# VHH binders against q9lnl0: the designs that were tried, part 9

Target 1, 290 residues: q9lnl0
Amino acid sequence: QLRHGFYEGTCPPAESIVGRVVFNHWDRNRTVTAALLRMQFHDCVVKGCDASLLIDPTTERPSEKSVGRNAGVRGFEIIDEAKKELELVCPKTVSCADIVTIATRDSIALAGGPKFKVRTGRRDGLRSNPSDVKLLGPTVSVATSIKAFKSIGFNVSTMVALIGGGHTVGVAHCSLFQDRIKDPKMDSKLRAKLKKSCRGPNDPSVFMDQNTPFRVDNEIYRQMIQQRAILRIDDNLIRDGSTRSIVSDFAYNNKLFKESFAEAMQKMGEIGVLTGDSGEIRTNCRAFNN
Short names: E, the ipSAE of ESMFold2; O, the ipSAE of OpenDDE; V2, 0.75 times the mean of E and O plus 0.25 times the DockQ between their complexes.

## First folded at step 2 (VHH)

Design p1b (framework vhh_podentamig1; at its last look DockQ between E and O 0.01; V2 from the best seeds 0.00; counts 0 for: pae O 10.7 > 2, placed apart)
Fold by ESMFold2, look of step 2:
Structure p1b (fold): chain B 290 residues (1-290), chain A 117 residues (1-117)
Amino acid sequence: as target 1 above (290 residues)
Amino acid sequence: EVQLVESGGGLVQPGRSLTLSCAASGFTFSSYDYGWYRQAPGKQRELVAAISGGSTLYADSVKGRFTISRDNAKNSIYLQMNSLRPEDTALYYCAAELYDWGSEDYWGQGTQVTVSS
């Protein structure tokens, strides 16, 4: 069973060690929050929060990393560093899945987002298959997105909190939003700026939150209302009657957004978890135990 | 209506270079990720390189020698293959990978690359 303080008796410094490692990386590179948010989302929606995403492929055996949908996931070295330290003080005790969960929670707080507790006690998965990777794209309809999120236990409000909250930091490459640049309803000054920015070589990127790209806050929802959303799915949230009022509520109430986002992240971190005798405690997050 | 058409394969000496192209049609180019895969005789198909937006992934065996890229104006992806080795000999496929849950990927017919002296 997941519980708060799972490691209090077996590895008292567990959460502090993860927190320090995350802070040190974040202090050097503020994009850490975006990296860890994406890492946790891609891990949790693919067969549960079991750290299967962390498994490295070999020339003989592919993994979830072998799929193009995961090509942009980064930050694995942060998890590795935390795991290395934890193995020195508490061998074979703290799962990689718990490290990802704690690290993401702490990175959100560092970026000005909500501070919240997470339950721990996750164990690590025993498989990582490319065929399991199914993720929604940036042009999906709201109706399709609602169905997908319902299939993993999330209502519409939770979906809007996760989509917008996950995009309040981070970047999108120009190839992902060409339909937005062609949309006459997009804010005309931003549209012109993006046309210029996207003429560069090698598929340039832009921040998804044009105003506060390194802070976890409700600004992305304000951008949606102002017709400044970068991705089609984000713009769809303000246009669709199923989600419009939720977007407005978050845009005008940062406290409501932060509370909703915290609750949504807690729920996401508990999808399909392995506990008790299931799975393993990996000694190296990149590889299954022998 | 979906089509992926590879080109640029051929016979080349070790140490030389080739550029593979894949022209995509029949779908919204931005809806998909793209990858190059290869299959040598008697072996399983393996990922060579993938691109999602501007993010790239390479097999260890080609890292530093191959480069995947995309050209949004031409709805095309490319594989620049430098310092070719005999073990790179394979049928190379372009694939478009759909984001939606329950979807299928699309594959081209393949283009042969043969590296021999």
Scores: ipSAE 0.005, ipTM 0.378, lowest interface PAE 10.3, mean pLDDT 88
Fold by OpenDDE, look of step 2:
Structure p1b (fold): chain B 290 residues (1-290), chain A 117 residues (1-117)
Amino acid sequence: as target 1 above (290 residues)
Amino acid sequence: EVQLVESGGGLVQPGRSLTLSCAASGFTFSSYDYGWYRQAPGKQRELVAAISGGSTLYADSVKGRFTISRDNAKNSIYLQMNSLRPEDTALYYCAAELYDWGSEDYWGQGTQVTVSS
């Protein structure tokens, strides 16, 4: 089972190694936080946190990476680098699933987010199937979102923390929020700016958090209140009566947000985990051992 | 004790270049994100460029013309402004932390940039 300090006896430097690797990448590119958050989310909500998302597809065997919704996931090189170093000092000991969890945690802290502990002892899955990938789109209703999150054991507050927290860093492609650009309720100045930005070729990207895109903070919720949400789901959160008060609370209390986000991240990282003799410890995070 | 000091502003003709500098002191330089803002007469202050680690953000009006950079060894931020236009005329501010209403935001005194024929 998962426990704090799982590697204290088998690989004492495990978390330090991952942390160092993450820091080095983050220091050069602050968008790493957004990348890892997205990676963990896309992994965990699809049949559990088993690093199934990391498997590369082949011509003979498609993987979760083959799905369009995962095409924008980044940060694999960070996980690879951490895995490589870990395999040198602790062969076949630290799972890719744990690396993702630790890396994401550390990247959040580096970006000014909450510091929190994670239990470790995850094992890597033996399945990566495109058909398993069921992710919510950016235009989903709050009701649908609530239902989806409840199905995996999350309440409304946790949902709001994860959605907003995940969007307070990172970018969205213009194709994902065309409905917002057409929304007369959106801040007119922002709408105009986005229209200009999105005129470029190759589906340009914009920061979802227009003020502090590199920091894990409650700014995204403030933007929601100001009618400056980029994605429809974020706008829906402030408009819907079931989530409005939560958004407001987070917007005006960064401490509360951070606490809630930390709890949410801890919980998310434990969805459907494999432990004990289940799954495997991959030597290459991009491929099954067999 | 925290201080941001801008320099490099001046009067230039359209099409010319100018480099602004911001020297930071009184806090751990590497722990903060930085940005350049500007305020023209009668207008609100607006973000021009921001930098966090190796990542940058630019206002649409200055994309392709302005470049923000940092030198950790010198605790300094820079704004290279090329192809200057009259509409770039403003008081330019250096900022540490990019919050609209946070207690941890620090601002310089500003440096005037005037672009005129």
Scores: ipSAE 0.007, ipTM 0.270, lowest interface PAE 10.7, mean pLDDT 92
ESMFold2 (binder alone), look of step 2: mean pLDDT 81; pTM 0.808

Design p1c (framework vhh_podentamig1; at its last look DockQ between E and O 0.02; V2 from the best seeds 0.00; counts 0 for: pae E 8.8 > 2, grease 24.5 > 24.2, placed apart)
Fold by ESMFold2, look of step 2:
Structure p1c (fold): chain B 290 residues (1-290), chain A 117 residues (1-117)
Amino acid sequence: as target 1 above (290 residues)
Amino acid sequence: EVQLVESGGGLVQPGRSLTLSCAASGFTFSSYAYGWYRQAPGKQRELVAAISGGSTLYADSVKGRFTISRDNAKNSIYLQMNSLRPEDTALYYCAAELFYWGSEDYWGQGTQVTVSS
């Protein structure tokens, strides 16, 4: 079973080691929080939080990394570095799934987001198949998104916290929001700025949170209210009657947002977990044991 | 509707270069991920390269030799293949990948690349 402090007896420095590795990367590159948020979400919604996303493909076996929907996931080297140190101190003890969970929590706190406890005791999955990768896109309707989140046990409020909270940091490439640039209801100053930013080769990117792009806070919801959301799904949250009031609540109460986001992240980190004797404890997060 | 048409395949000598093109048509292509896949005789189809927005992904076997790119104005995806080797011989497919649950991947018919001495 998942417990707070699962490693206190078997690997006392486990969470501290992960935290130090995450801090060292974050100190040099503030985009680490966005990378780890995306990594955990892509791992957890695909057959549960079992670190299946981390498996590298081989000549004989493709993996979840073998699909384009995961092309934007980065930060695997942070998980590798933490695992390497943990294997020196506590061999075959701390799962890669727990490292991802702890690392993401710590990166959120570093970016000014909520500080929250996570339960640990996850084990690592034994399969990673491209066909399992099912992810929501940036133009999905609110109705479709509600159904998808409901299917994994999340209500509408949790969904809004995860979508907006996951987009309060990080970037979106111009190819993902061309419909927004053409939308006459989008804030005209931002629309003009984006037209300039998106000219040129190599599919430029912009920050999804135009005011506080390196902080986990409620500013993304304030941007939604002001018609400044970058992605279609984010703009849909303020336009749709089923989510509009939740967006407003978060926009006008940062503490409510942070508490809701923390709870949502705790719930997401426990989707479909393997515990006890299920799965394995990988020695290399990129490969199954044996 | 989504239509994908590959071109640019052919017979080339080892060490040479080849550029594959994939012409895509549809209304929301700029918001999707695209990939090049290949299948050698008797082997499973494998991802060669993918592009999602400005993010790229490459198979280890082609990293440093192949480059994927996209031109949103022309709705086209390209694979620049340099330093070709006999093991790159395969039928190459362009695919469009949608970012939502239950979506279907769309595939082209493929273009043959043969690298032989």
Scores: ipSAE 0.011, ipTM 0.487, lowest interface PAE 8.8, mean pLDDT 87
Fold by OpenDDE, look of step 2:
Structure p1c (fold): chain B 290 residues (1-290), chain A 117 residues (1-117)
Amino acid sequence: as target 1 above (290 residues)
Amino acid sequence: EVQLVESGGGLVQPGRSLTLSCAASGFTFSSYAYGWYRQAPGKQRELVAAISGGSTLYADSVKGRFTISRDNAKNSIYLQMNSLRPEDTALYYCAAELFYWGSEDYWGQGTQVTVSS
C-alpha cells in the first residue's frame, strides 16, 4: 500500500535523487512543469498511475504512446535520467510510476505551485495498450468532463483545479482551439493575436496562460473570466453554472487554488495504482522487464 | 545539423542598448519556440525572454526593458535590450524548442554581455 516515506528503509535518497534531476532540467527549461503535469495526467487517467504511458511502442507491440493524443507528451528523458541514477544506488527498488509522481510534484513546487507530499509505493504496470487511451478533447463540455472525472472519483472542484491548474502552464497548438478563434465571445484583441500567430506553418503553439505560462498559479482562471481562455474547455468552465463559482473563487484566491490543486494532484497520483506484489519494478521505464 | 548562433553581445555602459541576434539553421524554424537565457558568474542560468508563436514572456527583472522578437524569413530570434544595468551582465544563450519538451534542446554557444561604467 501507498505510504509516506515508502522508501525510507529501502532507498532513502530516492526522492532527493528525483528532485535533483527535476531541478536540473527545470533550471534549464521551465516548461518541465507543464511536460510532467501532462505526462502524469495522461498516465494516471488511463488505467491508473502505473507508468504505462512510458512504454515505447515497437513494430510488434504498440503502446499508449502510439495514440495521437499522447504524441505531444514529453519529459520522458527526465524520468529516464532519474531512473538511471536510482538504479545505480537502489537497483529494482523505485518504480517508474513513483518517479513520475515525485517528479511532477517537485516540478510544480519549482514553478511556484503548492508544496505537497505524496505517498509512494507504486508499482509499474504490465500493460500499455492504445485501446485503453480514453482522453477528453479540448472542446469537451463541462457536463461531459464532470461525468468523466466522477467516474474516477473526482468531484467538480477537483476537476476544475486539475483542468485549470494543468493549463496554467504550457502551450496549446493552434489546431486545438480553432473553434475558439472563431468564437465571437472571445476577447477580440486576443482573438486577433491568435489568428496572426496561427497563420504560421506547422501548427504553431501559444501560451494557454498568456501572463504566467511558467508559473503554477491561478492566473489561468482570471484569464477565463476575462474571456481569454484558449481552450474551449477552459472557456466552458467559466460559462457553465456548475463550475463558474469555482473558477471565480480560484481566480480571486490563489491560496485557495494552490490548496485545491495540491489536493487534486495528490488524489490524481493515486488513481488505480498498483501496490504490493502487483505489477513490477521496471529497470527501464520505457520497457517491460520481460 | 541544428545550429543556433548568437551575436550582438559586447561591452556597454549602463543605460545603453544592445540587440542580440540568434540565427537558427538545420531545422524548421517556425515549428519551434525560442527563448533567451542568461547566466552570470556564480549564478544559475535564468530565463530572460521567450517567444512562442506571437506570445512573449519576460522575466520580471527585464520586463519593460527587453523585447524578444522573431523573423521567420531570416530564421532569427532577437533580443532588444534597453536601459542595460550592471546586473544584466551575463552570458546570453539562445534556445530552441523551449516550449516543446523533447529529448533534445538546442542551445547556442552564447554571447557575452557586459554592462560596466
Scores: ipSAE 0.022, ipTM 0.451, lowest interface PAE 5.8, mean pLDDT 91
ESMFold2 (binder alone), look of step 2: mean pLDDT 81; pTM 0.811

Design p1d (framework vhh_7yz9_2; at its last look DockQ between E and O 0.01; V2 from the best seeds 0.00; counts 0 for: pae E 14.1 > 2, placed apart)
Fold by ESMFold2, look of step 2:
Structure p1d (fold): chain B 290 residues (1-290), chain A 118 residues (1-118)
Amino acid sequence: as target 1 above (290 residues)
Amino acid sequence: QWQLVESGGGLVQAGGSLRLSCTASGFTFSSYAMGWYRQTAGNEREWVAFISSGGSTTYADSVKGRFTISRDNAKNTVYLQMNSLKPEDTAVYYCAAELYDWGSEDYWGQGTPVTVSS
């Protein structure tokens, strides 16, 4: 059962320890917010928020990390450091799934995004299979996205908050948006810049929010309106009648965006959670307990 | 409507070769990474190989050096060249796009069976 302050009696410093670890990493590297946002999303939408993404593959068995869409997920060392400190203070108490949730919440606030409470009490999953990975691609239609988000309990407004809000920080590799570079309706100055940026070897990347790439704010929605969205999935949100007004509302009302994003993140962090006596409390977030 | 159709499976002797094909329709193939999986009787589906939209490849340890994944974006087709086949490679082989649409009931298709005799 999830509740606010789940660890108040069993590990009082739990959230402060995670917060300190996240701050120390963020202070050195402002890209950690993007890393943790992607980590939590990729974990939660794949059979629930049970930290299954954190499991390293072995010689005998691949894991969710073996799937190419997860190849760019990073920041696992932040979770490891928080877990190490927590195990010294409160052995076998704080789940890896809760660490991911708390860490992501704190990184959003550090990047100027909303401050919000999360419920805790998640337990860690006992499986991590590549075949479970189902993630939306960069060219998916709005109709397909609505169907996918509805299947995990999210309405259209929550979907727009998560898709755009998840892209207000971070990068996209050039291979993911070649169709945008060819689109004559894309802002011509940005198209030219992207053509130059994407000429290099090894699939270069660009910031998805060209104006405020390290801040969690509504700027990505303003970019969508200006025909400057990097990914097709983001551009589709301004073009489609079912989502266009929501994009506009977020673009012109940062407070509304922040409130909607906070609510969406709270809901996402509760998808398919294990509680009570289900799952385990991993001692090493990279491996199942013996 | 997304569609993936595998072909090229069959019977071969150990040490032999096969080339599997997977033709895609209903989505922008060149924007997606593609993978091959296999499933033996009574076991879970196992990842085999992966190719990004930009052409980068990775392989399961059990097939490294023997299998090669490639793609032809003009033909909407991904290939798996399987050399030095072993009886342990006997399975039904499936291709998949990098992101599986949520709620798609036909995402994996029927697969193409490969049997390697000793």
Scores: ipSAE 0.000, ipTM 0.169, lowest interface PAE 14.1, mean pLDDT 86
Fold by OpenDDE, look of step 2:
Structure p1d (fold): chain B 290 residues (1-290), chain A 118 residues (1-118)
Amino acid sequence: as target 1 above (290 residues)
Amino acid sequence: QWQLVESGGGLVQAGGSLRLSCTASGFTFSSYAMGWYRQTAGNEREWVAFISSGGSTTYADSVKGRFTISRDNAKNTVYLQMNSLKPEDTAVYYCAAELYDWGSEDYWGQGTPVTVSS
């Protein structure tokens, strides 16, 4: 089972190694936080946090990476580098699933987000199937979102923390929010700016958080209140009566957001985990051992 | 004790250049990432550029290829070289210090105004 300090007896430097690797990448590229957050989310909400997302597809065997919604996931090289170093020091000891969890945590803290501990002892899954990938779209209703999150044991407050927290960093392609730039309720100045930005070729990207795109903070919720949400789902959160008060609370209390986000991340990282003799410890995070 | 003082703002014609400076005092400058933001009246402050303590740089798409952020640790100063200025670059520019340590908050200067005329 999961526990704090799982590697204290088997690989004492495990978390330090991952943290150092993450820091080096983050220092060069602050988008790393968004990358790892998305990676963990896309992994965990699809049949649990088992690093199934990391498996490369082959001509013979497609993987979760083969799905369009996962095409934009980044950060694999960070996980690879951490795994490589860990295998040198502690061969076949630290799972890819734990690496993702630790890496994401550390990247959040680096970006000014909350510091929190994670229990470790995860094992890597033996399945990566495109058909398992069921992810919410950017235009989804709050009701649909609530239902989806409840199905994996998350309440409304946790949902709002995860959605906003995940979107307070990173970018969205223009194709994902065409409905918003056509919405007369959207802030007119921002709408004009986005229209201009989206005229470019190759589906340009914009920051979902237009103010502090590299910080894990409550700014995204303030922007929601200001009619400056980029994605429809974010706009829906402030408009819907079931989530409006939560958005407001987070918008005006960064401490509360950080606490809630930390708790949410801890919970998310434990969805459907494999422990004990289940799964495997991969030697290469991109491939099953067999 | 923390202080950031921006300078270098002013009026410039479109296509022109300006170099902003931000001088820090009251803390170990080399231990912080530095950034530039800009804000117009009634609008949100937007990110422009970051430079890490290690010297890595990142830019907003709107200024890529035109602006360059740099730092001189010996002078406790961060710079923003702005070339090919456009009217839409008109704003008050703010300098921010961000501790590279986990969970840090930003510290801001008073700002320096930049006006780009058509």
Scores: ipSAE 0.006, ipTM 0.287, lowest interface PAE 9.9, mean pLDDT 91
ESMFold2 (binder alone), look of step 2: mean pLDDT 79; pTM 0.799

## First folded at step 4 (VHH; framework vhh_podentamig1)

Design a1
Fold by ESMFold2-Fast, scan of step 4:
Structure a1 (fold): chain B 290 residues (1-290), chain A 117 residues (1-117)
Amino acid sequence: as target 1 above (290 residues)
Amino acid sequence: EVQLVESGGGLVQPGRSLTLSCAASGFTFSSYAMGWYRQAPGKQRELVAAIYGGSTLYADSVKGRFTISRDNAKNSIYLQMNSLRPEDTALYYCAAELYDWGSEDYWGQGTQVTVSS
């Protein structure tokens, strides 16, 4: 079972080592928080938080990395570095799945988001199949999002915290929001700016939060209220009657957003986890032990 | 009504090039992950290349030889295949990957590529 202090007796420096590795990467590149948030979400909603996303494809077997939707997932080298250090001090002890969860938590705090504790004791999965990958795209309706999140045990408020909170940092490439650029309901000054930014070749990117792109704070919800959401999935949250009041609550109360996001991230990290004698403790996060 | 229509397949000698095209209609093209898959006789379908949100993926067997590209204004994707090998012989499918929970990917009917002397 998952518990606080799972590694206190078996690897006391586990969380400190992960935190230091994450800080060193984040200190050099503030986009690390966006990278790890996306990694955690893409891992946890596909067969649970079992680090199945980290598996590299082989000649004999494709993996979740073989899916187009995972093409942009990055930060694997951060997990590798933490795992390498942990294997030196505590061989075969700390799972890759726990490293992803701890690393994501620490990166949120570094970016000014909430500080919170996570339970640990996850074990690594023995499967990574392209066919298992089902994710929410940038244009899905609120009804579709509610159904998807409900299927994994999340209520509407938690969904709003995760969708918006996950987009407080990071970028979107122009190809993913062409429908928004054509939408006359988008803030006209921002729409003109995006038309100019997206004019060139090579699918340029823009920050999803136009004001505080490197901070995990409630600004994304304020942008939604101002008709400035970059992705349609975010804009839909302010326009739909089932989510509109939650967006407003978060937009006007950063403390409430941070508390709700922390709780949502804790719950996200506990989806479908393997514990006890299930799964394995990988030696290399990118490959099964066999 | 979603449609994906492939073209550009054919018979070609080893070492030559082909360009496959896929024309899409019936959905918001620019928002979907698009890919090329192939199926050789007696094999399962495998990913060849995919493109989504500024990122590309390639199977190890084709990396450096094949290039995927996207034209959102024309609702089309392309696969430039260079230095073709007999092992590249397969039916090539264009696919649009849906994210909607429980939805299926959209597939074209496929275009045959045969590499032989």
Scores: ipSAE 0.388, ipTM 0.721, lowest interface PAE 3.5, mean pLDDT 90

Design a10
Fold by ESMFold2-Fast, scan of step 4:
Structure a10 (fold): chain B 290 residues (1-290), chain A 117 residues (1-117)
Amino acid sequence: as target 1 above (290 residues)
Amino acid sequence: EVQLVESGGGLVQPGRSLTLSCAASGFTFSSYAYGWYRQAPGKQRELVAAIYGGSTIYADSVKGRFTISRDNAKNSIYLQMNSLRPEDTALYYCAAELYDWGSEDYWGQGTQVTVSS
């Protein structure tokens, strides 16, 4: 069972150790928040928040890292460093799945997003299969997104908070938004700028939030209203009748966005978790114990 | 509908280089990740290299020898294979991976690479 303070008796410094490791990485590189948000989402929507994403492939056994959809996931060394310190202080006690959730929460706060508590007590999964990786792409319709999020227990408002909130920080590579560059409904000045930025080889990237690219705030929703959303999935939220009013609410009320995003992230971190006697406590987040 | 066509395979001696090309046509989505996979006799199909935007991943067995790249203007993906070894002998597949919930990936037909004296 997940609860607040799960490690208070078994590893009292658990959350402070994770927070310190995350701060040290974030202090050197502000993109850590975007990295950890992507990591947690990709972990949690694939067979639950069980750290299956962290497993390295072997010559005989592929893992979720063996799919191109996960090529952009980064920050594994942050989780490794936290786990190494935790194993020295509290051997075989703190799950990799809990480290991912705590690290992501702390990185959101560092980037000016909401501060919130998370429940812990997750255990690590015993499988990591490429065929299990099902994610939402940057061009999906609102109807597809609603169906996908509903299947994992999320309502429309929570979906809007997660899709937009996850895109308040980070970059998109030009290959992911060619449909937007060709869309005459996109802000014409931004469209012209992106056409120039996306010339040439090596698939350059742009900030998804054009104004506050390192802050977890409501600016991405204001960009949606201004026809400035980089990804189609974000632009679709302002155009669809089922989501339009929620986008407007978040765009004009940062406090409401932060409260909704915090609640959404708490729920996200609790998808399909293993507790009690299920799963294991890995000693190395990148490998099963057996 | 996306179609993937591989080229550049063949028989080559150990220590030499090959470049595989993958031409994508019928482009419908801009959100594809692209990968090179291989299947050697008696082995499972394994990821060799993948590219998504500017990010790349490589199998440990090919790191430092193989390089994946893309040409967005030509909708093409490349695999530069240096210092080839007999163990690299396999059928090589290009894949375009859909991210959409419930969607299927697109695969090419494969191109044979044989490394032998």
Scores: ipSAE 0.283, ipTM 0.657, lowest interface PAE 4.3, mean pLDDT 89

Design a11
Fold by ESMFold2-Fast, scan of step 4:
Structure a11 (fold): chain B 290 residues (1-290), chain A 117 residues (1-117)
Amino acid sequence: as target 1 above (290 residues)
Amino acid sequence: EVQLVESGGGLVQPGRSLTLSCAASGFTFYSYAYGWYRQAPGKQRELVAAIYGGSTLYADSVKGRFTISRDNAKNSIYLQMNSLRPEDTALYYCAAELYDWGSEDYWGQGTQVTVSS
């Protein structure tokens, strides 16, 4: 069972160690929050929060890293460093799945987002299959998103908090929003700027939040209202009747957004978790104990 | 009709280069991740290289030798294969990888690459 303080008796410094490692990486590179948010989402929506995403492919077996959809996932070395330190003080005790959840939570707080507690006690999965990787793309409709999130137990409000909240930090490459550049409904000044930025070779990137690209705050929802959303999936949230009022509520109430995002992140971190005797506690987050 | 059409395969001597091309049609090109996979006789199909946005990934066996790229204006994906080795001999497939929940990936017909003297 997941509970608060799961490691209080077995590894008392567990969360402090993870937090220090995350802070050291974030202090050198503020994009760590975007990296960890993407990592946790890609892990949790594929067979649950079981750290299956962390498994490296081998000659014997491909992994979730063996798909193009995961080509941009980064920050694995942060999880590795936390795990290495935890194994020194508390051998075979703290799961990689818990490290991902704790690290993501701490990175959100560092970026000015909500501070919140997470339950721990996850165990690591025993499979990582490319065929299991199904995610939402940058152009999907609200109807498709609602069905996808409902399939994993999430309501519309939680979905809006996760899609928008996850995009408060981070970048999108020009190839992912060509439909927005061609959309006359996009803010005309931003559209002109993006046409210039995306003209060159090498698929350059832009910040998803044009005003506060390194802060987890409600600015992304304000950008949606202003027709300035970079990705179609975000723009769709302000245009669709089932989500429009939620976007407006978040855009005009940062406290409500932070509370809703914290709750959404807690729920996301508990999707399909393995506890008790299920799974394993990996000694190396990139490989099964076998 | 979603289609991926591959070209550029052939017989080549060790140490030489080939460029594979994959032309995509029938869907929204920019919303997909793309990969090159290969399958040698009696083996499972394995990922060689993939591209999504500005991010790329490579199998360890080809890293530093192969380069994947895309041309959004031409709806095309390329695999530049340098310093080819006999063990690179395989049928090479282009794949368009869907992000959407419950969606299927699309595969090309495959193109043979044979590296021998």
Scores: ipSAE 0.400, ipTM 0.735, lowest interface PAE 3.0, mean pLDDT 90

